# Ledger of designs, part 19: VH-VL binders against 2-C-methyl-D-erythritol 4-phosphate cytidylyltransferase (ispD)

Target 1, 229 residues: 2-C-methyl-D-erythritol 4-phosphate cytidylyltransferase (ispD), of Wigglesworthia glossinidia brevipalpis (q8d223)
Amino acid sequence: MINHPEIIVIFPAAGIGKRMGYKYPKQYIKIKNKTILEHSISLFIDKIYVKKILIAINKKDYWFNKLSILKNKKINIVIGGKSRTESVISALKFVSKVDWVLVHDAVRPCLHKNDLNKLLKVINISPFGAILAAPIYDTVKKSYGNFISHTIKRNKLWRALTPQLFNLKILINCLKIITSKGEIITDESSALEKCGYKLNLVHGRSDNIKITYPEDLNFANFFINNIKE

## First folded at step 3 (VH-VL)

Design q03 (from d03 with heavy chain F55W; framework fv_daclizumab)
Fold by ESMFold2-Fast, scan of step 3:
Structure q03 (fold): chain C 229 residues (1-229), chain A 123 residues (1-123), chain B 106 residues (1-106)
Amino acid sequence: as target 1 above (229 residues)
Amino acid sequence: QVQLVQSGAEVKKPGSSVKVSCKASGGTFSDYAMHWVRQAPGQGLEWIGYIIPIWGTAEYNQKFKDKATITADESTNTAYMELSSLRSEDTAVYYCARDEYYDFWSGYEFDYWGQGTLVTVSS
Amino acid sequence: DIQMTQSPSTLSASVGDRVTITCSASSSISDMHWYQQKPGKAPKLLIYAASSLESGVPARFSGSGSGTEFTLTISSLQPDDFATYYCQQYNSYPYTFGQGTKVEVK
């Protein structure tokens, strides 16, 4: 019997990426002759404790089949849903015989190995899970239409990053509850929070950026070349 | 490039214990498996086990589960293997080896090896 | 446990000879490797994934096979190639090696 955790990594990748202005999904934009998706996967694929990597794609996706990573037996493609949550749920239907899952954005290619390792160490101290997060340094305003309602005290405020680490059974149960109530979530940790579970915050690097706008691509190029291991 | 440097040769009496070290430099230590393999004089290679340093969790060949204890210290990038209740048949060269992943074929191989540590068990 | 059996156990050859070593697994495997070991030294990876040549290894070495039967070939033996060769499976615990094939001077 294997004593160490085995992990399945899920990449929800069914979105179109309209904010990037490209004719194809943003995860297929290339940096250094590899797609953003391939860069986002790279830190996980070579780990003996990563059992499988599940990529949830749009059923109309015509670009994935040209990726060389599909030759790798750890990589499995699943058909996602209309939302991030539905895509994660679709992938979870193919997860078995592990206690832990990671969910990682398909467009976060700048994850640092030390951050991943800090997150994974939470398995030794928490039965529920943890997320990578970065503290907020800028003054934060709550809006009311186009006006400032008030300033939010940024003390103890964090930006949620990915990967996010979860006990599999707890994640599945919380997502079923959230889905049955028709509640909307923007990340998977929100499901456990709404179910009353307390997740650990793991301080991650601010350069673990999500590629959302064209400007982010220049930063990703820089960070991948200089600091991503 | 990864380099593995092991501690020096040991001569031990039957019933004693020995702890062999393997220090890694270059590349990453914490999130890859560090394996231990032994070779008795004039014999072939036997896999003992490995450790994943992040969790400090070791896997063992059942033959060695009561003999070997594998540990790791991430602060010094060093893996250890302790052998207990030594007998003459434990006389062997002990190697540490770190696995390396190859993308195309989706597997692992022992690409990086330490120089070996001779453990001699005699009266 | 998967048993790895090499043939022959010893092989006498001359420089320039074509040498073939076989490795038989007791169960079908997809992940196997070949190592070279010289006296007093650690093993060195030669071939990974049955047929892929490790960087820095001379082109005279090649591997082939699938399922339960695998071969390592040295197309033209050189003096530096007199060594013991081991196959290994990396499919299941415990990871196992063949007993070794010693290539010695005829």
Scores: ipSAE 0.675, ipTM 0.855, lowest interface PAE 1.8, mean pLDDT 89

Design q04 (from d03 with heavy chain I54L; framework fv_daclizumab)
Fold by ESMFold2-Fast, scan of step 3:
Structure q04 (fold): chain C 229 residues (1-229), chain A 123 residues (1-123), chain B 106 residues (1-106)
Amino acid sequence: as target 1 above (229 residues)
Amino acid sequence: QVQLVQSGAEVKKPGSSVKVSCKASGGTFSDYAMHWVRQAPGQGLEWIGYIIPLFGTAEYNQKFKDKATITADESTNTAYMELSSLRSEDTAVYYCARDEYYDFWSGYEFDYWGQGTLVTVSS
Amino acid sequence: DIQMTQSPSTLSASVGDRVTITCSASSSISDMHWYQQKPGKAPKLLIYAASSLESGVPARFSGSGSGTEFTLTISSLQPDDFATYYCQQYNSYPYTFGQGTKVEVK
């Protein structure tokens, strides 16, 4: 009986984060006395239109139980898979009674509210979904071993960010097709693209960074200070 | 922190319409629910509905679904409630209220209230 | 609809009295709040989530209860506490309030 969209947010968080050099998953590293995961969740938890937040963790994750935020009634922990796609699929098994899902990286703590709001407004104009993206400003080279093969024209090239917004039924169907073909994807929008759906591209901030390497912590610390209320 | 300021009192004739405004300042407008509640003279509080300005979609108490229209203008941070086909029984103080999330039990409360707008429907 | 019923509808009390107001829900709820309203003013949140004291509210106010029975207590009534009190459920649509309890001078 409710008229506004209800959304479930999925955080694939089953990766081991070897690139960070830590002995625990990188989403549990602290910035400003809160874990990266807590920062990544923060924009979603207080929204009346967010019905549930599903966090897909590794079956050998022994650190999540130390976070008090995970006792919140909106937050459900699910066991993920060996890949990002398998983790998202595992979480989707617990999704019902909504038409829309958001998939957000557990290690993108610098998302601004205005970007999230621009993305969500796509629900009013698209039946399929959208992604946040930022334009590429650097000259892009295609490699061949240790050599430059050629320069790629960067106009119309975008860096895919998250959150990514999807119609639930379409996402599930496309992921089933992709997994049945044994194809590997690095983001969920690739599944809809391969199924022929045109997603909206929403221009997001370039400081919505993914924490992949230790130096990214310094950037995240700086950018989080720019996010207000 | 959050302040809600409503439009002034209205006196209307039966069968007319009234549109009450609620301007928000401080904090975020678009992605929180803005509710409308009325109180008839000497009576209790009655929930009318809410809007999430981000989606432009309003939820209504079934009693008011054919009577009230709730809208919002994100450019001015203003929510509106319009009542049509006014009757003497619609005489009341109308309040806007914005909910706030309390984290521990995953709930919402009406923490911020407008000052109220008296709508009088004369015979 | 979840019906919220308050008891009593009116009570007379003196400064220094312990005042207790009860609110009964027609179905089990997990999200309810208490508001204070003075004449000519908007309601003010006192207690959220049945038992949590809102910032700036004096410690003489407390809330308790779960399921279908909830209580607001004023341990030592002060002159500023003569007002009407409302319980509200925020558990399901339509959101509903109790009929109010008027606390007046004895």
Scores: ipSAE 0.704, ipTM 0.857, lowest interface PAE 1.6, mean pLDDT 89

Design q09 (from p01 with heavy chain G56D; framework fv_daclizumab)
Fold by ESMFold2-Fast, scan of step 3:
Structure q09 (fold): chain C 229 residues (1-229), chain A 121 residues (1-121), chain B 106 residues (1-106)
Amino acid sequence: as target 1 above (229 residues)
Amino acid sequence: QVQLVQSGAEVKKPGSSVKVSCKASGGTFSDYAMHWVRQAPGQGLEWIGYIIPIFDTAEYNQKFKDKATITADESTNTAYMELSSLRSEDTAVYYCARDEYDSSGYEFDYWGQGTLVTVSS
Amino acid sequence: DIQMTQSPSTLSASVGDRVTITCSASSSISDMHWYQQKPGKAPKLLIYAASSLESGVPARFSGSGSGTEFTLTISSLQPDDFATYYCQQYNSYPYTFGQGTKVEVK
């Protein structure tokens, strides 16, 4: 038996990315001669503690087979669902013999190794898990239609990032509960929150951006240059 | 361009302990496996164990579980291997090595220069 | 434990000779490598994943094999190649090396 944690990384990648205006999923857009997905995978693939990387794709994805990186024995493609949650649940069916999973956005190619390492160290001190998050520095307004309802105090507000780290059994149980109630969540940590678990916040870099709109590609091109081994 | 620099040679008496260091520069340290391998004079290579610094847990060859303790200090990018209850059979050159991933598995691509530990008298 | 056995333990060769070293694993493996060690030096990776030549290693070195039998070949031996060669499995714990093959001047 191995003493150190073994981890499976899940990339929910079944979204079609209509906001980008492309005829193919946004994770296949290229930056620095590699797809966004390849950049997102690169921080995990060479780690001895990463047992497998599961990529949950859309059933109608016709582009994944063009990626040479998918010949790597650590990478397994699974068919996702119609939502992010369904895609994660589909991938979890192929997870066994590990206590920990990481869920990472396929379109966050700017993750720094130091942030990943800080997140993973939570395994040493927490039974439940943690998320990368960045504090909010701008003044935050709650809206009511086109009007300001009030200002929200930002000193306790955080932007949720990925990766998100979870104890496997807890994540599976919480997702089953959320799914059975038909509740909608936008990240996996919401499921554990609704089940009453306290997750750690790990301060991550604000340049760990999610590519959602075309302008984000310019930021990603710039930030990727800052990522060094 | 990963470089591993080990501490200098040691001469120890039977029953004592020795702690060898391996300082990494260039590349990443905290999230890769740092291995220890020994080579007795005129003999082959023998794997002792490794540590992944971020988890603060080490994996050992069963033969060395009662003998070796592997630790790491992320603040100085230094891995350590301590050998206890030294015997003359522990006389060997001790190497640290960091693994590197190819597309099919792992290999020892980066090696320290070695530390001679002599156990006598 | 997976036992790695090399053959021969010692061989004598002349510059320009073709040298072949065999490594046998006690069970099937997919992750094995070859290292060269010169006196007083740390081992140096030559071939990884059975057949892939490490960057900077001369093309005269090649590896082949799968499953339980693997071969390292030096097509035309050079003076720099007189050394001890080790195979290693990185497939399962504990990681194990062959006993070494010493290539000596004839």
Scores: ipSAE 0.715, ipTM 0.859, lowest interface PAE 1.6, mean pLDDT 89

Design s04 (from d07 with heavy chain D33Y S54Y G55S S57D; framework fv_daclizumab)
Fold by ESMFold2-Fast, scan of step 3:
Structure s04 (fold): chain C 229 residues (1-229), chain A 119 residues (1-119), chain B 106 residues (1-106)
Amino acid sequence: as target 1 above (229 residues)
Amino acid sequence: QVQLVQSGAEVKKPGSSVKVSCKASGYTFTSYYMHWVRQAPGQGLEWIGYINPYSGDTEYNQKFKDKATITADESTNTAYMELSSLRSEDTAVYYCARLDYWEGYFDYWGQGTLVTVSS
Amino acid sequence: DIQMTQSPSTLSASVGDRVTITCSASDSVSYMHWYQQKPGKAPKLLIYDASSLESGVPARFSGSGSGTEFTLTISSLQPDDFATYYCQQYYSYPLTFGQGTKVEVK
């Protein structure tokens, strides 16, 4: 458990365009001649402790076959589900012989290795897991419709990032419980929270952005250049 | 504070065996792999192998696979390395060192044990 | 096995000099670390992950590089810096060190 020799990394990447052939899924958009997906997984491939990288794709995804990264021995393709969480659950069915897993967004290409290292060291002090997160420094408002309901105190609020690190058995058991109850979760850490486990917060860089909107591509292009020396 | 304390210097005849100890303190012994590194007089550092004290799993450099045996005793927080069939070429300082598994650097080293094999 | 070659093997320098040591790996590595060893003592970690300065190590030491080429620099050599320096890769087993660079007076 502690000081486990290998981990498995899961990338939920089952998002597709609304019409086949009209556009590529976001993870296949190129920045600096490589896809966002290739940038997101590049940090993990060359790590001695990474046993396998599981990429959960849509069953109709044939864009992955164009990527040279498919030839890497560490990479296994699995068929995902209709949602991010279902894709993670699908990938977990293929995880074996490790005690720890990382879940990382396929569209977060700006992760720095120092943040990854800080997160993984939590294995030495936490039996359950941890997430990368950044504190909220802006004033936060709660809304009702288009109006301000009230200001939320931001001094203890964090933005959840990925990777998220979990003890494998605990994650699987919590996801089974949550899905059996039909409860909605927006990230995997929510499943452990609802099961009563305390996860550690690991302060990560705010430039570890998720590409959600077209304007994020310019930020990602800039931040990717900051990762390489 | 973290300390790795090794057993004292040994002078051995060719063909004999030696067992070097490395007692760890100041941390959870099973949370880090313990590695062994050799340094012949006036030469560089050469990796011998490691043990995972939690599982007992070991890995060896092929050069030392028939020479070195690494063990650990969780009850005393002590790692051991035994060298068999000693030859004069085995004369060296032997270090135990703790590895940070995720980044792979040696953050703490034992003081070293000089093993001298008479020619 | 990943072969590590340091350049130079030996260098003569004076106090106040800028010293640069290079480490070349036979394959691209994910982590490179640097150690200092003084005569009769165990190695001491100086730089981890190519460029991160270990706590307690003077700011005159710096590291850079990625892939197969890595550099350790001492901006202004001090008397305590006459030692042998080793690089170490963490990409595949067996773990390997460079052959060492001895920094000698004059």
Scores: ipSAE 0.320, ipTM 0.740, lowest interface PAE 4.3, mean pLDDT 88

Design s05 (from d07 with heavy chain S54D G55S S57G; framework fv_daclizumab)
Fold by ESMFold2-Fast, scan of step 3:
Structure s05 (fold): chain C 229 residues (1-229), chain A 119 residues (1-119), chain B 106 residues (1-106)
Amino acid sequence: as target 1 above (229 residues)
Amino acid sequence: QVQLVQSGAEVKKPGSSVKVSCKASGYTFTSYDMHWVRQAPGQGLEWIGYINPDSGGTEYNQKFKDKATITADESTNTAYMELSSLRSEDTAVYYCARLDYWEGYFDYWGQGTLVTVSS
Amino acid sequence: DIQMTQSPSTLSASVGDRVTITCSASDSVSYMHWYQQKPGKAPKLLIYDASSLESGVPARFSGSGSGTEFTLTISSLQPDDFATYYCQQYYSYPLTFGQGTKVEVK
């Protein structure tokens, strides 16, 4: 590797109002005796190049303190914001002495390390960053209210996944510019795009799912069985 | 194509020093860490340490901190390992090897340099 | 330090045999790699990340495992496969290798 960097991984996990019919936030639902959050973290915690893992939690989070993950020296807790993006910004205030950061969803427990390796190798060829993404195979419709406006050609459309990899200084500067203007962004990569930076698309597995609905738990249980440690 | 070529065999007396070279070609020298591994006669592989040729930063196995010094010369794409205060126990084949930083495997190895400490 | 234990230390086999070599790490590791070494030669990468076959390596070689237990399998031993095999972890420094398994002719 050109710079042989250590990285810091950020998990925005401040959502406490998004219940899936359960009495606690979805990232604390258990699969195979571990929370979804612990599964999402597990791929990163044992990597030699991971310096620290920052988990941005809600100030009123009463579930986190019961997790054994707190005993790992790589794990640091920060207080997040009112949104995913605000939580990432809060975590970035505690990042130092690295050039690269990964942002990963707290509810994506099915990441394979081959996808992570492909993403990180972008550091050798890009000064800006990259995102993990999967192509869209379904027919895509543009909506207007509850109606179809038109069909979008899908052959150049990708689903954004996480992790997302960024040069730290560029990410911080782009987020400051975007938030100071009150502009809306849909993910962290959107900030770099709006600042004119080219990010690489890294083709990732479609089973790197985000747990959004209760039925996703069955898929996550199945896909976790396919993950190599 | 990637190639690592090491200097030739050395016979040294106890208490002396030896410096082994490893010349890299076929890739950008500063893009990969260069590691050193030894193998005593009839024994297994033992990791000594590495150098980052871009920064000059080094890391050593605790066992070799007082024995080995690893350096690199970007102008000649050559890594070096110097062993000091040689003892008969240092008799071994010494390999340089290129490591993939993210996954940690050695994808290319030098041919090896036999260092014999004679007595 | 991560201690690596290979078994068996020596294995006598015939051409056509199925050969299995085991590597046990003292703690769960992120990556395990396998190397083949022939007398007088440098080690050669065979398998990386437990189960990925290195380019140019015959399909009779395969790897499996995770955590602390890993295996290298040769499905049908060929004359070129009589060699010493080493596992290597990439979880923490210092990097460590197994003690080696010598596959020799019966």
Scores: ipSAE 0.396, ipTM 0.779, lowest interface PAE 4.1, mean pLDDT 89

Design s07 (from d07 with light chain D27S S30D Y90W Y91N; framework fv_daclizumab)
Fold by ESMFold2-Fast, scan of step 3:
Structure s07 (fold): chain C 229 residues (1-229), chain A 119 residues (1-119), chain B 106 residues (1-106)
Amino acid sequence: as target 1 above (229 residues)
Amino acid sequence: QVQLVQSGAEVKKPGSSVKVSCKASGYTFTSYDMHWVRQAPGQGLEWIGYINPSGGSTEYNQKFKDKATITADESTNTAYMELSSLRSEDTAVYYCARLDYWEGYFDYWGQGTLVTVSS
Amino acid sequence: DIQMTQSPSTLSASVGDRVTITCSASSSVDYMHWYQQKPGKAPKLLIYDASSLESGVPARFSGSGSGTEFTLTISSLQPDDFATYYCQQWNSYPLTFGQGTKVEVK
């Protein structure tokens, strides 16, 4: 076994953040005088094992030029697609000379270093990959329109988080198959699942939140101060 | 359990070479990098370099690039460090140590090998 | 290279004292580790990743810090704790250690 797998990190950041109600993409909202994107990048940029960070932006993104962090030699900007999956596929065209890739949400600035380390250690035991996830504790309802269809047992239900770790060749092959069938996926692990691969679940912290709505900014402000970087 | 056992003390003349061994046991040898660190008498710790036993790739501190050669024999679970063109300033205890690649700490150390360079 | 400076270089203390050792890095460090070395012995890992206690190490040892400033604390010094302590960064090659802090009997 090779002890030194180099990792390339992909940030799909081509979304416009309509749910936040701002006139610019949500990853450029500031917390503690830095953008959410800068906080998310900072989790990876100084790591010895991170070879490159690829950020897939919208072709009409005019805000990225204002961020000095994006001038770092490890960072490459690529033009993304209309969906998260298309943005990841665009970034994968620029990935070479590594066996492993991480995909991380541009608006998850609250990832703890210990969770990242746990995830990456899966490389020693799995040829396919793994995702960070947190168990579901709330009672879950299946809907039909505006009505409750039934209650779903929360036993063994997990919320998928990021980062998500993949063997590069397997991810590319699965994404090609899924795309050729016109199937829609909401995260990259779904592509491997549909191709029959079993991914590991790595228990991650519940404060690794995705900033989706304005109220999430208050939680992110609080959680960023408690990160063990 | 995990053990790193080094070869015995050496006394060498200036200009000669020395080769120190580090025999690993209790774990999969190719799953961890083996690093070398030296300590001159009464001084602190100085990093020399490492080897990835899977494939044999190495990295050196620039100070030691032309002086130290680190190798590994996967069949015997043994790492080696050879120092050439020895000078009195190379008198030190030399340690091998196992590194966790993802967090970068040395969890197990060899007992040390004293290399004395004198005329 | 990341330069590591420990303070103090030498510390005189009595059994039962609280001992604090500081390590300053010349640039921000993600991983800082602490080792204990007794005369004639190899270093022993005490604390990894700034604050995580290594298995088998007594609870009187603790670590804290982030960025460029890190601290090792011994809450109630025991006879076994008279030793030299080293910090080590895992951020870039070459790997570097602090110069060491020798904890001596008062």
Scores: ipSAE 0.406, ipTM 0.770, lowest interface PAE 4.0, mean pLDDT 89

Design s10 (framework fv_daclizumab)
Fold by ESMFold2-Fast, scan of step 3:
Structure s10 (fold): chain C 229 residues (1-229), chain A 120 residues (1-120), chain B 106 residues (1-106)
Amino acid sequence: as target 1 above (229 residues)
Amino acid sequence: QVQLVQSGAEVKKPGSSVKVSCKASGYTFTSYDMHWVRQAPGQGLEWIGYINPSGGSTEYNQKFKDKATITADESTNTAYMELSSLRSEDTAVYYCARSDYWDSYAFDYWGQGTLVTVSS
Amino acid sequence: DIQMTQSPSTLSASVGDRVTITCSASDSVSYMHWYQQKPGKAPKLLIYDASSLESGVPARFSGSGSGTEFTLTISSLQPDDFATYYCQQYYSYPLTFGQGTKVEVK
C-alpha cells in the first residue's frame, strides 16, 4: 500500500525538434529496440498509483499511433501547443480527481525508481511540490554575449531535472498567471516560483539525462543498461 | 520587506570579546550569504568575512581569521560576529550585509550598524 | 590582496554638475560594485557588475569600465547625491573597497 495518493503523469511531447538532425521527432529515436518515449514512460506504466499518463503530442505527429505501448488503457493522447507550456496546459485540461501531477520530459529515459520514490515522498511534507535536481560541481560562468561576465558560486546551484511534482490546483493557477502576462518559462517549477511558492529540491542522479543532441544517445544507451541491474 | 536588524552599541575593555547579532527577516535566510564589514571612525569600509547559513561554511579576510568568528542560527534567522582580544584599533561601526549567489554577489541589503567602542 | 584606489578622494560640485569618480584596481577584477554612504547611515548599493543599475536607483547614476579601470558617473548632480561613494571588487578574497570619494557642496 502506498503512503501517497494517486497521481497523473504528463509528458510534453509536442516538440518536433531539429537539433537531433533526424527526419522525425527525437522521442521516436530507438535505443535497444524501443523508442526514447517508451523508455521514459516505462517506469510509470506499471505503477498502481499512476491513474493516467497524458502525452501531449504535436498536431502534425504521424508516428505516435505506431507505438503499441500507447494502446495501454492508462495512456491518453492529447494535442499539445506551440510551446512546452501550452502543451502542459493542454494536458492539464484532461486532469481530474487527483490532487497531484508529475511532469516528465519525454526524452529522459534514464530515471531510476529510487529517485521517483524520493520525489513522491514530498507529498507528505510539502503542500506545493518539488523537483528532482542535481547539484552543480563545475565552475559556472555568467555570460555577456560571447564573453564571461563573472563566475557564479556553485555551492547553491542545482541543475533542474524531471520529474517535477506539483499540487494540481496551484500549478493550474500559476500557469494561468504566467501565460496571461506573456512570460516565458523553461520548466513548470518556474511558474510556481514566479507566483511566490517555495518548492523542495530532491537530490536526483546526474545520469538522469535529457537527450538533446545526437551524442546524448550514446550516454543514454550506457545509462539504460545500468538501470535494471 | 527585507530587513537586517543589528544589536545595540557596545563599550568594551581592551582584551575582552564582543558578539554582535544581525537578525534577518523578509527572505529565505539560508539562500543568501551574510557578510560582516567594519568602518573605523572617519575611515573606509573593511571586509571581515562571510557565512553561508545553509551549511555554516565561512570565509575570512586573513587579517581577521584569528580574531573574528562568524556563526549563524537558522532557528532564529540570526547571524553573529564575535571579536576576541579587543584593542582600541577595533573601535568601529560593524555592519552585516547580505549577498546573493546568482547575479551580482553585491551587498544589496545592509544592517543599520553596531558601534563597538574599545576603551579602558 | 587587490587594492582599490579611487580618484579623487574629495570632489566639490554644484547641483546640476556631471560628476565622474574613477576606481583603479591593482589587478584585473572584471567585476565590481558601487555604493553610496551618507553620514551615520549604512552604505546603499547603486551599481552592481560594473554597469547594472540597482532597482530603485535613479537613472542619473551609471557605471562603466572593465579590467582595472572603472567609473561611476552622475549625469546631473542632485542635492541627495552629496555623499561618500565606494567601489568594491568581488573577484577575489579578501573582498576590498576603495578608500572612498566624498562628493561635497562647492
Scores: ipSAE 0.000, ipTM 0.392, lowest interface PAE 21.7, mean pLDDT 85

